# VH-VL binders against Uncharacterized protein B0228.1: the designs that were tried, part 18

Target 1, 207 residues: Uncharacterized protein B0228.1, of Caenorhabditis elegans (q09220)
Amino acid sequence: AVVTPSIENHKMENASVTISKVPISHRPRGFTAGSDSKKLAVQRFKLLISDFLSDAQLSKSIDVAAVGMHKGKSMDDILDDVYTRLRRTLSTKQISELAKAQKGLVEDLDEKSAKLVKARVKRMIVYSFDPAAEQIHKYATRPSMAFALIAETINERFVGSVKDLIRDVLTPKEYDIFRKHYHPHIFKLDNIGNNTEAVRTTTHETF
Below, E stands for the ipSAE of ESMFold2; O stands for the ipSAE of ESMFold2 at other seeds; V2 stands for 0.75 times the mean of E and O plus 0.25 times the DockQ between their complexes.

## First folded at step 7 (VH-VL; framework fv_utomilumab)

Design d4 (from c5 with heavy chain L104W T105S; at its last look DockQ between E and O 0.44; V2 from the best seeds 0.71)
Fold by ESMFold2 at other seeds, look of step 7:
Structure d4 (fold): chain C 207 residues (1-207), chain A 120 residues (1-120), chain B 108 residues (1-108)
Amino acid sequence: as target 1 above (207 residues)
Amino acid sequence: EVQLVQSGAEVKKPGESLRISCKGSGYSFTSYWISWVRQMPGKGLEWMGKIYPSDSYTNYSPSFQGQVTISADKSISTAYLQWSSLKASDTAMYYCAHTEYDFWSGYDYWGQGTLVTVSS
Amino acid sequence: SYELTQPPSVSVSPGQTASITCSGDKLGDEYAHWYQQKPGQSPVLVIYQDSERPSGIPERFSGSNSGNTATLTISGTQAMDEADYYCQAWDSSSEYVVFGGGTKLTVL
C-alpha cells in the first residue's frame, strides 16, 4: 500500500498529459452513418486492455461507467458499480478462470500480499482515469457524449501509461507473479505493436 | 411529485397546423430527455423523436423526420410537438415521456396523452 | 438501427407464469426496459435495466436479457396483469429509442 512521493508524482504527470486535450463533443446532431462511439470504446478496450469479457458485457459496463462519469462519481465508485452489475452476467467459465488467477496469485505471494498487490493495481487504474471522468462530468452536456470521450481516452499512449504505472507500483517479483496469472487472458499487460524490428527497416523496405 | 401534463384533446381538419405541449414539474426539466411517442388507434407505440432541453438537441425517428417539429421552452419547463400541415393519418394518441439517461434508465414517467383527431 | 420482435400475444392461466420475449440484433449489448399498458391508460414502466423493478411494481414481475433476447416474466399471474406489454431499448449507432411491436397478455 506504500508508494513514494517522487514515483507517484512522476507517474501522475505522465498519466494526465494526454487526457486534458481531448475535445468533449464528437457526435453531430442527427444520424451519422457508420459512427458509433460506444462500439468504438468496446473495440478499443478489447484491443488494448482485455478481451476476457464479451461485447455484451463490455457494452453494458461502458453504459454504467458513462452514467457514473456524467454524474460526477469517483472512479472507485464507478468501478464498484460496474463490477456489481457485471458479476451477475459472468459465465461459469469466466468465474472459474478468475478464481484460478486469484488462487495462483495467493499461492505465489500469500493472501495478504495478493490483496495488497490487487489494491495497488486498482489504485493506479483509479488515479489514471479520474481526470477523464472529471472531464466528462464537466463537459458532457448530454450523457451520451461520454461515449466519445471514453473511446478517445482508451488509446495506446494512455493505456500504455497506465500499464507502466502498474508495473512501477509493484516490485519486480510482484509484477512478474501478477503478470503470470492475469496476462494476457484477463488483462493485457504488454503494449500493443511494440515490435522494434519493424522500426529499424528503411522506408524502401516498408513499401 | 414528478408530473408530465399534456395539453387537451384536439379535433382538426387536414391542412391545419397544430402544436401540442408537455409540461414537466417536480424535477430538473433541463437534465432529462423528453421523447414523443405516437400510438395510432389499436396499434403499438412508435417513437417519434426526442429533445434534450438543456441544449435543445433533437433526434428524430426516420419515419417522422421532416413531418413534425419537436421543441422546448425551458423557461416554462415545456416540450412541444408541432405539425405545419396535419393529415388524416396523423389521427392518434400522442404521449410525452421522460428519462434521465436515454441509453440506460428507461422512461419512468409518461404524460396522460393527447388525442389528436384529424378529419374532414 | 435494429428492430425488436415480440410475439403478438401470450395466453396464461391465472396463477401460472407468463413469459414475454423481445428479440433484436445486438439487444444483449443494451439495457432492455418493459412497459405495461392497459386500455385507455398511459404506459407504465414495470422493468428497467433488464431486471430492475420500479417502486410500486409487484415482485411477481421480473426480467432478464441474454443472448439478444430480453424476457419479461410474471409469476403468479393475476387477471389484473392482462395488458399490452412493450419492450424498449436504445440504438447506440443512431441514438434512437426502439420499441418492440407489443404483446397482448391474456389471462384465461
Scores: ipSAE 0.821, ipTM 0.914, lowest interface PAE 0.8, mean pLDDT 87
Fold by ESMFold2, look of step 8:
Structure d4 (fold): chain C 207 residues (1-207), chain A 120 residues (1-120), chain B 108 residues (1-108)
Amino acid sequence: as target 1 above (207 residues)
Amino acid sequence: EVQLVQSGAEVKKPGESLRISCKGSGYSFTSYWISWVRQMPGKGLEWMGKIYPSDSYTNYSPSFQGQVTISADKSISTAYLQWSSLKASDTAMYYCAHTEYDFWSGYDYWGQGTLVTVSS
Amino acid sequence: SYELTQPPSVSVSPGQTASITCSGDKLGDEYAHWYQQKPGQSPVLVIYQDSERPSGIPERFSGSNSGNTATLTISGTQAMDEADYYCQAWDSSSEYVVFGGGTKLTVL
């Protein structure tokens, strides 16, 4: 009963992020000299999501994502493509840290539950970014225009919504254990500028 | 098979105009960048600029901005490089090359080159 | 925009390993590609995306990109590998294509 597909009922609509309404219009000469949408995307990723990866690892991962999005690949396939290339560049230290996080998650939950927690987190990421990938496929007349849209997608409000969705799809116990082993080094799970006056939703419908 | 076929060698005098061509076949012409690359005698490769034929977007190297015009005719899958007034220093081999993703793919097919000789 | 710097020449004995470097500001943030050019011929892609080999390129060709330096490595170098070699990358700020100055590989 715990693993029902009803978790889709908690899905946040990415349409509240204005990315789908931002036109990728034709520009006579493309990006102005001195503007660097890929560098901006790297900087925003490190600020809001994770500083686990180097600038070089992120920059090349964003290239892989931009190609996949421009081709219209599913977000699942895009993430798999990114990981396949990224894993070859991970340092021994990074590999060890990922292994320790996985081991801790398994010790505190169990192997089956740890696998399900990670799968649910991945599904929320896929759900949240699929509309942006669709917009890039539809609107990027030239492939490099994808970088501007990616940078615009990675903003405080949108990333905060993804983090809220991850919290909502897990039980409080599952979330606390996932956070214990992954936050903040591998994933930043706290929102920047959290406001104690803000309303948070932490419901779980898999029961 | 993917192929880029360039127009033949040219012998010109300073001050003359010239347009050379690069015809693509065996692939979706409008979905690939075409770059033009100069190689002066005994020298290395110099990127001149590129065009995305789908929307005719061009991007030029600062060294060649205002010195040449890059264009394309989608209906015949052909890209062009043109000068309004040649100089002796334009004597070089000119290559076209294509890539699907300019930040990613590398230039996997090259034309045979067009030798331009400017003298008198 | 940035420049890619290669040594003008490299000499190796047959059977030895040749290494050709390509350095540029932030090159490690971009994929590097390598082209071989023999006299009278168009360039040929020999390594792309830092380390991938196109079909038909011998396994003795390999590549890496780390610390803003890309390296083309040819193990068991043969006389037929004698050529000019160019690295190439992309500049995200300008969207320019950037070529290195070229390296003449001589096999003695």
Scores: ipSAE 0.810, ipTM 0.906, lowest interface PAE 0.8, mean pLDDT 86
ESMFold2, look of step 7: ipSAE 0.809; ipTM 0.905
ESMFold2 (binder alone), look of step 7: mean pLDDT 91; pTM 0.939
ESMFold2 (binder alone), look of step 8: mean pLDDT 91; pTM 0.943
ESMFold2 at other seeds, look of step 8: ipSAE 0.781; ipTM 0.892

Design d5 (from c5 with heavy chain H98R, light chain K26N; at its last look DockQ between E and O 0.52; V2 from the best seeds 0.74)
Fold by ESMFold2, look of step 7:
Structure d5 (fold): chain C 207 residues (1-207), chain A 120 residues (1-120), chain B 108 residues (1-108)
Amino acid sequence: as target 1 above (207 residues)
Amino acid sequence: EVQLVQSGAEVKKPGESLRISCKGSGYSFTSYWISWVRQMPGKGLEWMGKIYPSDSYTNYSPSFQGQVTISADKSISTAYLQWSSLKASDTAMYYCARTEYDFLTGYDYWGQGTLVTVSS
Amino acid sequence: SYELTQPPSVSVSPGQTASITCSGDNLGDEYAHWYQQKPGQSPVLVIYQDSERPSGIPERFSGSNSGNTATLTISGTQAMDEADYYCQAWDSSSEYVVFGGGTKLTVL
């Protein structure tokens, strides 16, 4: 929990600049200037978004994403690039778990509705991450600077806002069914900071 | 078309300065890392350091920090490796090599090497 | 600092399969690359991103990377494959480029 005495980091210069479509600008909890930003991004992804993938799978997926963001590719193209490489590394168990989740979604909704639910979830992810990708393209003069910006973007408030958008774009029934089959193993849908938002209100005595 | 052409062999005495060069052509020079790699006679490859010519960011192996200077002149697409005072132990082959993304891509093009001989 | 360890030498007969290992902590978290160097020549990239072959590299060259170990495999080894082989990765904590110590492949 110790923050370095300055935000200077010769490995991650200019890492303090962050702009997001979701208006959250505070630093991620646990972010430390001068640390291994890629490992931090992996840790935050597993904590806040999904622990379905291994550290190796995530580390390499973040490499591919960082390149795409640095090149200025759209988030849709970046996600396609990531999946193209990632799918070749999925275990038989992981493939089976994804197939089971998809089958359950289709059984509880229908094929067309299941496809639309997944498309809406993807759309909210793209919408939320596009500003970070634009920031990385604009400010990361070296490709590896993307790792600090990615780690900074993956924070409790930002991810919580993305999850809220996903809930808002689905009907309550669609959300409950999606959550039933994907949460928490494939996609974490409960906000880690949900209780902190409830307790953020402070009453002060003024006498 | 992509080429890395290094300066010619050097024969030097201990204490002399030296700068060798690596000229890139056929690609966007500022979009690729240039690494310098030492190979002592009969030994393996040793990474010395790298430069990103776009912003001149350098990163040195601990074994070479303070021993050499890596620089680039992007106006002529050239990277440099420089000693202020050569030692006999600097006798080696020196390669430059490029990579687009240091964490992702391999070193796909290498210079021909510059043999540096330092002896009394 | 992060290090990659290779066996100093590997010997095979022509037609046999050669395996050259490269070991480092959590090497499977990074992409590994392999270079061939023949005497008096510059290194040549033979495998990149764990398992991909550059254009012009024979199909008998293959690679893998999992856990702490990357492996270069040469099936049907030929006399022309006799060379030194180096693995290489990137260390995320330092951003250093890391080469293995090299393996001399001898084809008897």
Scores: ipSAE 0.814, ipTM 0.909, lowest interface PAE 0.8, mean pLDDT 87
Fold by ESMFold2 at other seeds, look of step 7:
Formats: structure tokens, C-alpha cells, sequence
Structure d5 (fold): chain C 207 residues (1-207), chain A 120 residues (1-120), chain B 108 residues (1-108)
């Protein structure tokens, strides 16, 4: 029971999307890391997005993504390149967990609706990260400079805005079903730092 | 055909300066890292440092920082390794090698090597 | 500094399988590459990105990398495989290129 990424993006009902406008000064740096930008990117991905993948799987996936971004590939092509390599390294347990999540999504929706939900989620991820990938292509004169830029992009505010966008492109029922089967062990869909966020929203204005 | 052609063997005295070269052909020179690798007689491969010719960024192994200079002239697709004052312990074979992405790809082409002999 | 450790030598009989290891902290987090060097020759890439073979490298060469150890495997070894073998990786903290100390493969 292997979950495939065959999402049909052309079936999204709303092609209009909003580009996230998160100011640099509002990107929280919630982690202390040494001088190693790639390890920082791995740590932030695990904390904010998903700890489903091992450090080795993430580190090598980020290598593939960094090359694609440096070359100016679209986010769609970058994700395909990453998945093509990553799927060869998935454990039996990881494959089983993905298959269980897919089966649950199909049972609670239907096969057509489950495909459309996953396509919309993928579309929002691509839309949100395409501008960052374009900036990395423009400013990373050497490929390894991409690691610092990737780590900076993966922050609480930006990732939170992507999660909000995913919620907004699904109906409440679709979102609840997707969350039920994927959160938290495959994708983290809740915001981190609820206590800190509550303090920041009640005591400060965002600029 | 991709080639890395190095300058010829050198016989030098301690204290002399030396610059050896590595000329790339058959590929986009500025899109590939060039590393210099030392191999002392009967010993293994030692990475000395690398250059990214498009912006001349260099990164040196701590063992070689301050002991050699790595440079490139992209107008003639050539990388250089330079000593200001050779020591007898610099006697070794020196290779150049290219890689497109230092964290992901291997060194797919190597120069033929330049033997440097430094003796009184 | 980050180091890659290889056994100094490995001996096999013709037709047998040789395994050459390369050990380093969290080496499985990086891509490992392998080079063959025969006397008087430049190194030749035989395995890249853990397990891929360049064009012209026989199928008897294979590789793996997980945890702290990468392994080069030569099945059905031949006399022509007698050479020195080096592993190589990249250290993300320093961006240094790191070679292992080398392994002399003897086929007898």
C-alpha cells in the first residue's frame, strides 16, 4: 500500500491565490544552531512541518531541493525530483503509515474527492514556496547558499501562513477529515508556540 | 569531450615559488567547482581546497589554509595552485578535479596530475 | 575536524565479494562517493550518490550508505579490480570535501 503523489492540479476550483507577504523583520528565529545552515533547515522542518522523515531523508531531500532552486526549476519539478529519490528510501513502516492515511481519507470522502483535496493542498504549497524558490535562484550565486535561505524561509510565521492557506482552500469538513488522517504524524497542521503567539497577539502589533 | 589538463612536472628547491595550472575544456567552466587534491608518495588523497570560478569564492582545508593560494582565470578556463615558498614536505602529486554540486555530485573528471619534487 | 575512516586493506579471492567500509559521524546524512585509483593513474569515480554507477562501471560495483557507514561492494571480483579505493563526502558545517584514508584491495 504505497501512497502516490498523482495530484491533478487542474481540478482546483479556485485558480486565484494570494502570495504571502511576510516581512523579513517578522520571521521568528525560534532555534539556536551552530554555523550549519543545512542542519538548521532540517531542525526547522521537523519542528514546524513534519518529523515523519528521518534526518538522513530530510538532509538529502534538502540537497536535491537546493540544486533545483539554484537551477531555477519550478517548485512542481523540484518536488517531483525530491520524491523520485526519497521514495526509494522510505521504510516499510513509513509506507504503511502513508497507505493508512490515504485509505482513511478515501473512506471518509471518496476516491475523487480525496484526490482533489490532496491536489489543492499541494497547489497551495507550490504557490506559497514558488516566490521563495525564485529569490533563491536570483540571489544564491553558489548552490550551498541556498541552505541558509531555505532555513530562513522555514519559520513559524511563514509556515503558519501556509497552513492557514491550506485550511482556507478546503471546506471545513474536508479540512477536518484531512487533518484527522494526516495530523500530526505525517503533517503538523497546528501552530507551534500557542503561549508565545497569544502573548505576541495580545501585547504587540505586527509591523 | 570534457578534459582537465594540468601543467607538467616540476623540480624545485626549498624556498622557491611555484604556480601549477589546470585547464578545463569541453564544458561550462564557471558552473563547476575545481578542487585541488594532494597525494604524498605512498599516501592517500588529501583535499586542499576548492574554487567556484564564477565568483572566485575559495574554501581551504585547515591543513592548507595560508600555505597555498587557489585562483582561477575564467577567461581561459584555468584554475591555479600556488606556493610562495616551497618546502621539501610539499613533494607530492597534485590533482585537480571538478564537481558541479559539492554537496551532491561526485568528482567525475580528474586532471592527469602534476608531480612536484622539492629537494635540496 | 570531520574524518572518514576506512580499513587500510581488504583481501579477497577472485570471484568472491569484497566489501570496503567508510565510517564517519552521521555519514548517512550526506551523499557518499567512491573512487578507484590504480598505480600511476588518476582516481576514477566508480560510485556516486551512495549507490549510482557512472557509465562504463561494471554492474559488480554497488554501494550503500546509512547511519555512520557507507559500503562499496564488488561482487565477482577480478584481478583488474585490485586498486586503492577512497570514499568521499561533504561536511555541511564547514563545506569541506572529505576523503577517507583509502583501502588497498588485493585480489589473490
Amino acid sequence: as target 1 above (207 residues)
Amino acid sequence: EVQLVQSGAEVKKPGESLRISCKGSGYSFTSYWISWVRQMPGKGLEWMGKIYPSDSYTNYSPSFQGQVTISADKSISTAYLQWSSLKASDTAMYYCARTEYDFLTGYDYWGQGTLVTVSS
Amino acid sequence: SYELTQPPSVSVSPGQTASITCSGDNLGDEYAHWYQQKPGQSPVLVIYQDSERPSGIPERFSGSNSGNTATLTISGTQAMDEADYYCQAWDSSSEYVVFGGGTKLTVL
Scores: ipSAE 0.823, ipTM 0.915, lowest interface PAE 0.7, mean pLDDT 87
ESMFold2 (binder alone), look of step 7: mean pLDDT 94; pTM 0.957

Design d6 (from c5 with heavy chain S54Y; at its last look DockQ between E and O 0.65; V2 from the best seeds 0.76)
Fold by ESMFold2 at other seeds, look of step 7:
Structure d6 (fold): chain C 207 residues (1-207), chain A 120 residues (1-120), chain B 108 residues (1-108)
Amino acid sequence: as target 1 above (207 residues)
Amino acid sequence: EVQLVQSGAEVKKPGESLRISCKGSGYSFTSYWISWVRQMPGKGLEWMGKIYPYDSYTNYSPSFQGQVTISADKSISTAYLQWSSLKASDTAMYYCAHTEYDFLTGYDYWGQGTLVTVSS
Amino acid sequence: SYELTQPPSVSVSPGQTASITCSGDKLGDEYAHWYQQKPGQSPVLVIYQDSERPSGIPERFSGSNSGNTATLTISGTQAMDEADYYCQAWDSSSEYVVFGGGTKLTVL
């Protein structure tokens, strides 16, 4: 079975537009004006990214992303900018963990399939965040307003949707292998409680 | 050429008002923060406050809140620092400086400074 | 709001490495910037974003930020490096600009 990127991207774009188009002049119920919006954005990102990155690394990565979004850069370019700064701060342990995950993915899927799996995961992340980046560019008059908009975007529902998209863009086998090597030490791929429920139902029904 | 050009030195008496200026050129004035920084004779740099000229949003250090007014006129790319009633303790060098992203970039251009002397 | 603490002075011999520290409660979560100020002059940005050099700043200037302490390092220190040095960061809770108290570098 073949899934064309253009068809899948179109569907994912519409889903992202539904959950991420938020007018700048309004604040959602789950976010309070006058709080440290950057600290909140950091806390929200931890729902998707495990404690793999330190708070300092994540806080500074969000600064770079906020600037890119405010400038109207593509999410691909924003991710490249973030990595350019972040890579200089990665510890030997972090580098080793990333290398181990990549090696395991290649061993279980082969080189070509591992590359395609990672590309599709990246495309879902880009697809999910592109509409928010567009809104930030259009509506954030001051750069630091981007933090509040980022925090609004990365709510529990949004993070859950990103995780669901990653699962849905991969075959069940590809997903299980990707999850095996990246979850939970690099990415949080299950929602709390849903992970427990999914494992319980899977083990009961695997017979 | 990026420049921040400040108004000339001032000699004032206590109780007088004063407005000094900082004219930006060679960049998108409304897309950069302008901060005002005080340096008392022989002392360090003290951040007074900043303005985002696009929407005139201001943010003051608690040490200077209510003591000065920061404003901007984007039609002439100029930021201002104003006292309604000077004190002798306001004697200092005053710098303006700009940064594109207050949480990320440094203050890469500084004005030449405006020396304000307040003496009876 | 947090304070940035620097040593008041640092002395080095020519050719030696100078290190100037800047400490603050939240500094590790923010980018640190460094300014050089010579007598009668405006400050000049010498390091930004913890470790980046602006165009025209010699490679002997470097920076780091770890454990809520930023460090400006000058290798092969020259007499012309004698100046006051200030660290600066941003406080996300207040959006304030925060300067350290300054360090006088003396090259003996």
Scores: ipSAE 0.796, ipTM 0.907, lowest interface PAE 0.8, mean pLDDT 86
Fold by ESMFold2, look of step 7:
Structure d6 (fold): chain C 207 residues (1-207), chain A 120 residues (1-120), chain B 108 residues (1-108)
Amino acid sequence: as target 1 above (207 residues)
Amino acid sequence: EVQLVQSGAEVKKPGESLRISCKGSGYSFTSYWISWVRQMPGKGLEWMGKIYPYDSYTNYSPSFQGQVTISADKSISTAYLQWSSLKASDTAMYYCAHTEYDFLTGYDYWGQGTLVTVSS
Amino acid sequence: SYELTQPPSVSVSPGQTASITCSGDKLGDEYAHWYQQKPGQSPVLVIYQDSERPSGIPERFSGSNSGNTATLTISGTQAMDEADYYCQAWDSSSEYVVFGGGTKLTVL
C-alpha cells in the first residue's frame, strides 16, 4: 500500500489540542425535489474552497463525499476517499500552488509548527463536518437526496461557523500566517455576512 | 453471487397488457436503484426509468412517462415493467440493471434481458 | 437534458489502439461509465468512474474524461474486443440516466 501524502498524515501531532464538535441543532429540510441540488451543493463548498479546484474536480469530489455521507462513513474516511480520486486529476499548477503555500508556512513558522497548524485545521474541519455528515446520513433516504441535504445543512451560516472555529483553534499569530499563505486562493477564510455564531441554529426564522 | 434474473420472452399482439419482472438476489435489494433499459432491434440502449425499491420512488425518461409503469415488490426482491396496451413499436429487448449510487457507480450487474415481440 | 454523442463506428487493426469518444454538455462534471455489448448478450461494465476498471476486465481497457469528452481506450486491441460500446452518465438537473448512441468497434 502507498502512503498517501494527505492531511491524515498530520493527525498524530494534534494530541495536545482539544476540539469541540459543532452540533446540528435541528432537522434539515433538504427534500426539495426537482431542483439541481448537486449544483447548489457545489456552490456551498465554493464558500470554503473558492476556485482552487476546477468545477469538474469539485463536482466529482462532492459526488464521492455525498456517497460517503449517505453510507454514514466518518468524515476522515470521506476525505480519504475524495483525495484518493482527486489527486489523479491535480494539475502541475495546482500542485505547485500547494507546495508554495506549504513552503511559505514552513518559512514563517518552522517545519514542526507548520505540521501542527495544518493538522489542527484539518482536525477542526473533520470535527465540524462530522455532525453534518451524520445528519445527512440520517435523513437522506435516497442517495441523491444527500445533495439537497448538503446544501441545506452546509449553508452559508454553517460555513461561516466553520471558518470562525478554524480561527479559534489557532493562536492569532498562527492564524495570520496560515491565512497569509492559503487565503483566498486555496481556502476562503474571511467571513462576510456572518449573522449567527452557531451552526447548531441553521436558521432563526422557522426551526 | 449477485444476480438479476428476468422473466422469459413474450410474444404479444397489439393492445394486450404485459408485465415483465426482474428478480434481484445476492445484495440488499432496497439499497440499489433498478433501471429499465430498452433496446429496439438494431438500435442502441435507451434508458426508460428507474425505481428505488426502499420507498418506491420512480423517475421516468420523458419518452416513456405515461407509456409504462415501473414498480417493485421488496418482499420478494422483484422489480416490474408494465404496459397497459402494447404497440408493435414496443418490440424490443428489455434489460434491468442495478446501481447503488446513480450519480457515481456504474450499472455493474444486468439482467439477461426479456425479448418482447408485438405483432399481429 | 444533455445528449451523449459517440461515433457510430470505429475500425482498428489487431494490436492497434482503439479510441472511442463520448461527448456531452457538462459531461466533464459527471462520472462516465462504459459498457461492452456483444451480439445476443447483456451489456458488461468495462470502465466506471471515468477511469476505473472492474475486476476481470483486461488492463488494456482504460478511460478518461476531460473537456466534456470521455474516451474509452483499448490498447493492443484483440478480435474478441469487437463489440458495441456505450458510454453512460448522470444528469444532475433531471437525475436521468443518459446513454450514448453506441459505437461499433470492428477489428480488421
Scores: ipSAE 0.805, ipTM 0.911, lowest interface PAE 0.8, mean pLDDT 86
ESMFold2 (binder alone), look of step 7: mean pLDDT 91; pTM 0.942

## First folded at step 8 (VH-VL; framework fv_utomilumab)

Design e1 (from c5 with light chain S93G; at its last fold request DockQ between E and O 0.49; V2 from the best seeds 0.74)
Fold by ESMFold2 at other seeds, look of step 8:
Structure e1 (fold): chain C 207 residues (1-207), chain A 120 residues (1-120), chain B 108 residues (1-108)
Amino acid sequence: as target 1 above (207 residues)
Amino acid sequence: EVQLVQSGAEVKKPGESLRISCKGSGYSFTSYWISWVRQMPGKGLEWMGKIYPSDSYTNYSPSFQGQVTISADKSISTAYLQWSSLKASDTAMYYCAHTEYDFLTGYDYWGQGTLVTVSS
Amino acid sequence: SYELTQPPSVSVSPGQTASITCSGDKLGDEYAHWYQQKPGQSPVLVIYQDSERPSGIPERFSGSNSGNTATLTISGTQAMDEADYYCQAWDSGSEYVVFGGGTKLTVL
């Protein structure tokens, strides 16, 4: 349809301060017949964001998030609700891997700087997803419509923009250290576009 | 304080029509799913379908699609289950129950049940 | 949609622990809920969201959901716990409500 940039949209896309917004177009009420929007959301999350969680853990976390978004909760409150339930289901291996990543971050930066790095990353995630959560609240007339809207929100462009903002809010040193300990197992920080271009460019692999 | 009050027992003949009701009180009627559940004598619970009263969206079990009609009147906080032509095999207890989020919350409150007896 | 399978009956002695299982393809991806139904009564929610107890449900009732099997556990089982028990979940593909076939718990 008609694509015209607006002053408000351009202002929202300013990389120095403004968090990118994800427009959610009109969606039919309810769930499209013959599709599983929650399963799609799980698959996209694992592809673009993280495969650290099991399918069961992620599916149930998305349930909690969908309820929060449908109710109009803030993204901060939604993340708190998700973490409250999710942490009780983490395996000893998952807990150990998170502890190792945190310890490495503290050793390479220091305790205060590690806390600030993680707080800034969380702030970028919250600010990036708050507008999408508000759109889901507005457009998800029935509760299950939230799954389709969540799946649509988790796309290459939007997730890539969030990753770029995370990189921009940290110094190069802070980013490299955060990436060293969290990427890719806990949190995927590279954009899919680079991998897609590498796949499209035929090259002989060394191994 | 939350209540789902169903209409009284019915004795009907095959071929007759019937509409039974479920009146909700003490909660936000339009923000909760209402499901209808059949229990045949001596048998288990069978989900028939649900309605979201805010927009009257319905979702039926395949076993009941085309066999019953589920509706709601939000102005009086009431959901309905309706047959156009009863069969003897429709003899059962019928419950209504509500849930806020069907993928997350359980069915917190149930109506008292409506016994429907269909015999010639 | 998937089917939830429960054993038709479970018997325990008073004071013993009763376990009632509910199995289904993909049940581990969904929250499971449990209902108690006594003769002539409506079902009553006794466990929701896998393991949470509603207000008024004794602490001896507990639940879990792992490996596509949800389990209702009643420790220190009492005669008043004798009832039919149903598990229930949601199917994300169809958005159907799914009930198990029910389990008759007998306390001897």
Scores: ipSAE 0.826, ipTM 0.914, lowest interface PAE 0.8, mean pLDDT 87
Fold by ESMFold2, look of step 8:
Structure e1 (fold): chain C 207 residues (1-207), chain A 120 residues (1-120), chain B 108 residues (1-108)
Amino acid sequence: as target 1 above (207 residues)
Amino acid sequence: EVQLVQSGAEVKKPGESLRISCKGSGYSFTSYWISWVRQMPGKGLEWMGKIYPSDSYTNYSPSFQGQVTISADKSISTAYLQWSSLKASDTAMYYCAHTEYDFLTGYDYWGQGTLVTVSS
Amino acid sequence: SYELTQPPSVSVSPGQTASITCSGDKLGDEYAHWYQQKPGQSPVLVIYQDSERPSGIPERFSGSNSGNTATLTISGTQAMDEADYYCQAWDSGSEYVVFGGGTKLTVL
C-alpha cells in the first residue's frame, strides 16, 4: 500500500520561504535554437538537488509533476502522484541504497526520531515548493509551459534557500546524521558553485 | 460521453479549397489538445499538427507546415483542418484525436475520420 | 525530433505471445502509448504511459519501456488481435507528436 504523509502535530518554527513570481516574459536566450525546457529541468535537478534518479526516471517524474502543477494540485498531492509511479521503476540498487540510508538514520538516532527528521525535511520541501507550484498553475497557459517554469524555479538561489531551511529546522546533530546518510547521492545538501577561496569574475548572459 | 464527430467525406478537384471539421462534446474542449493525423491509402499514421483551443496555439509537423491551417472555434467546440489549394496527393483519411496532456495521457479519443478524395 | 522504429510485421501462432517493439533515441525519457487499428476503423488506445491499460482493454495486453525500446506484449494472442499497431510518444524539444511506422500483426 502507498503510505500517505501526514502533518505532524507539533508547533513548527516560522520557516516560511518566499520567492518572487516567475516572470513568463523572461526566458532563457540561449545560443541553441529550440531550447528543450524539460531537458533543462532534468539537468538542473541533477545539478542542484539529486542525481540519484536516472534521466528516464527524472523526465517522467517531471512530466507527472508538471501535470499536477498545471492542474493546481498541492505539492503534497503532486509528490504522492510522483512517488506512486516512480516507486515501480526503482532498481534493486536504488532500493538498497534507500534502505541503507534509512537503516543508518535509525541506528544513529532511533526509529521515532528518524521518522520525525524525515517528516520535517519533507515539510520544508513541500512548504518551499507550494508557492512555486501555485505560480506555475497561474502562468502556464499550456501544459508544456510548466517545464520552463519548473526549470526556472530550480535555480541555485531558490534551492540554496530550501537547503538552508532544512538545516535550520533540524538540530546540528540531527542535520549531521541526516547528511551523513543521505548526502550527496540521495539528496545534495551543500550549496553549489562556490569555492570559498575563489572569487567568481565571469559575466554571464541573462536567460 | 466523450465524442469527436468529424465532417463528412469530400470529393474535390485539384486547386479547390477545403475545410473539414472535428466537433468535440462531453468534455472541456478548451483544456484538451486536438491533433490532426493523416493516413494515406495503405500507409501509416502521420501526425500533421495540433492546436490548444484555450489560446489557439498551433504546432505543425515540418512535413505539413505551410501546407494546411489548423484552427478552432471554442464557442462551438470545433477544430478545423484547412487547405487553400488541394493536390491529388492530399487524397487520404484524416483523423482528429484529443489528449489532455500531450506529453503524458495519450490520444484516448479519435474521430471517425474524414475521407478526402482529390481527383483530376 | 526523433524517429520511432517498429518492425513492419510480426507473425504469431494463436495462443502464443506476440511482442511488438518500438525504438527511438529519446523514447526511454518519454511515456510511450500504443494504438490498435483494424481495417476501416479509427485507432484505439490499448496501452498508455508505457504500461497502463485503458478500461475495456483485455489483460492480455501489456507494455513496457526500457533502454529506449517500448514493447507491446499480447499474451494468449487471438485472431481478433490481428491489426496494425502504432507506438506514439512526445518530443520534448519540438513538442511534436511522434508515431512509429506501424506493425502489422498476423495470427497464423
Scores: ipSAE 0.831, ipTM 0.917, lowest interface PAE 0.7, mean pLDDT 87
ESMFold2 (binder alone), look of step 8: mean pLDDT 91; pTM 0.943
ESMFold2, fold request of step 10: ipSAE 0.806, 0.785, 0.818; ipTM 0.908, 0.901, 0.914
ESMFold2 (binder alone), fold request of step 10: mean pLDDT 92, 91, 91; pTM 0.947, 0.939, 0.936
ESMFold2 at other seeds, fold request of step 10: ipSAE 0.810, 0.820, 0.819; ipTM 0.905, 0.914, 0.914

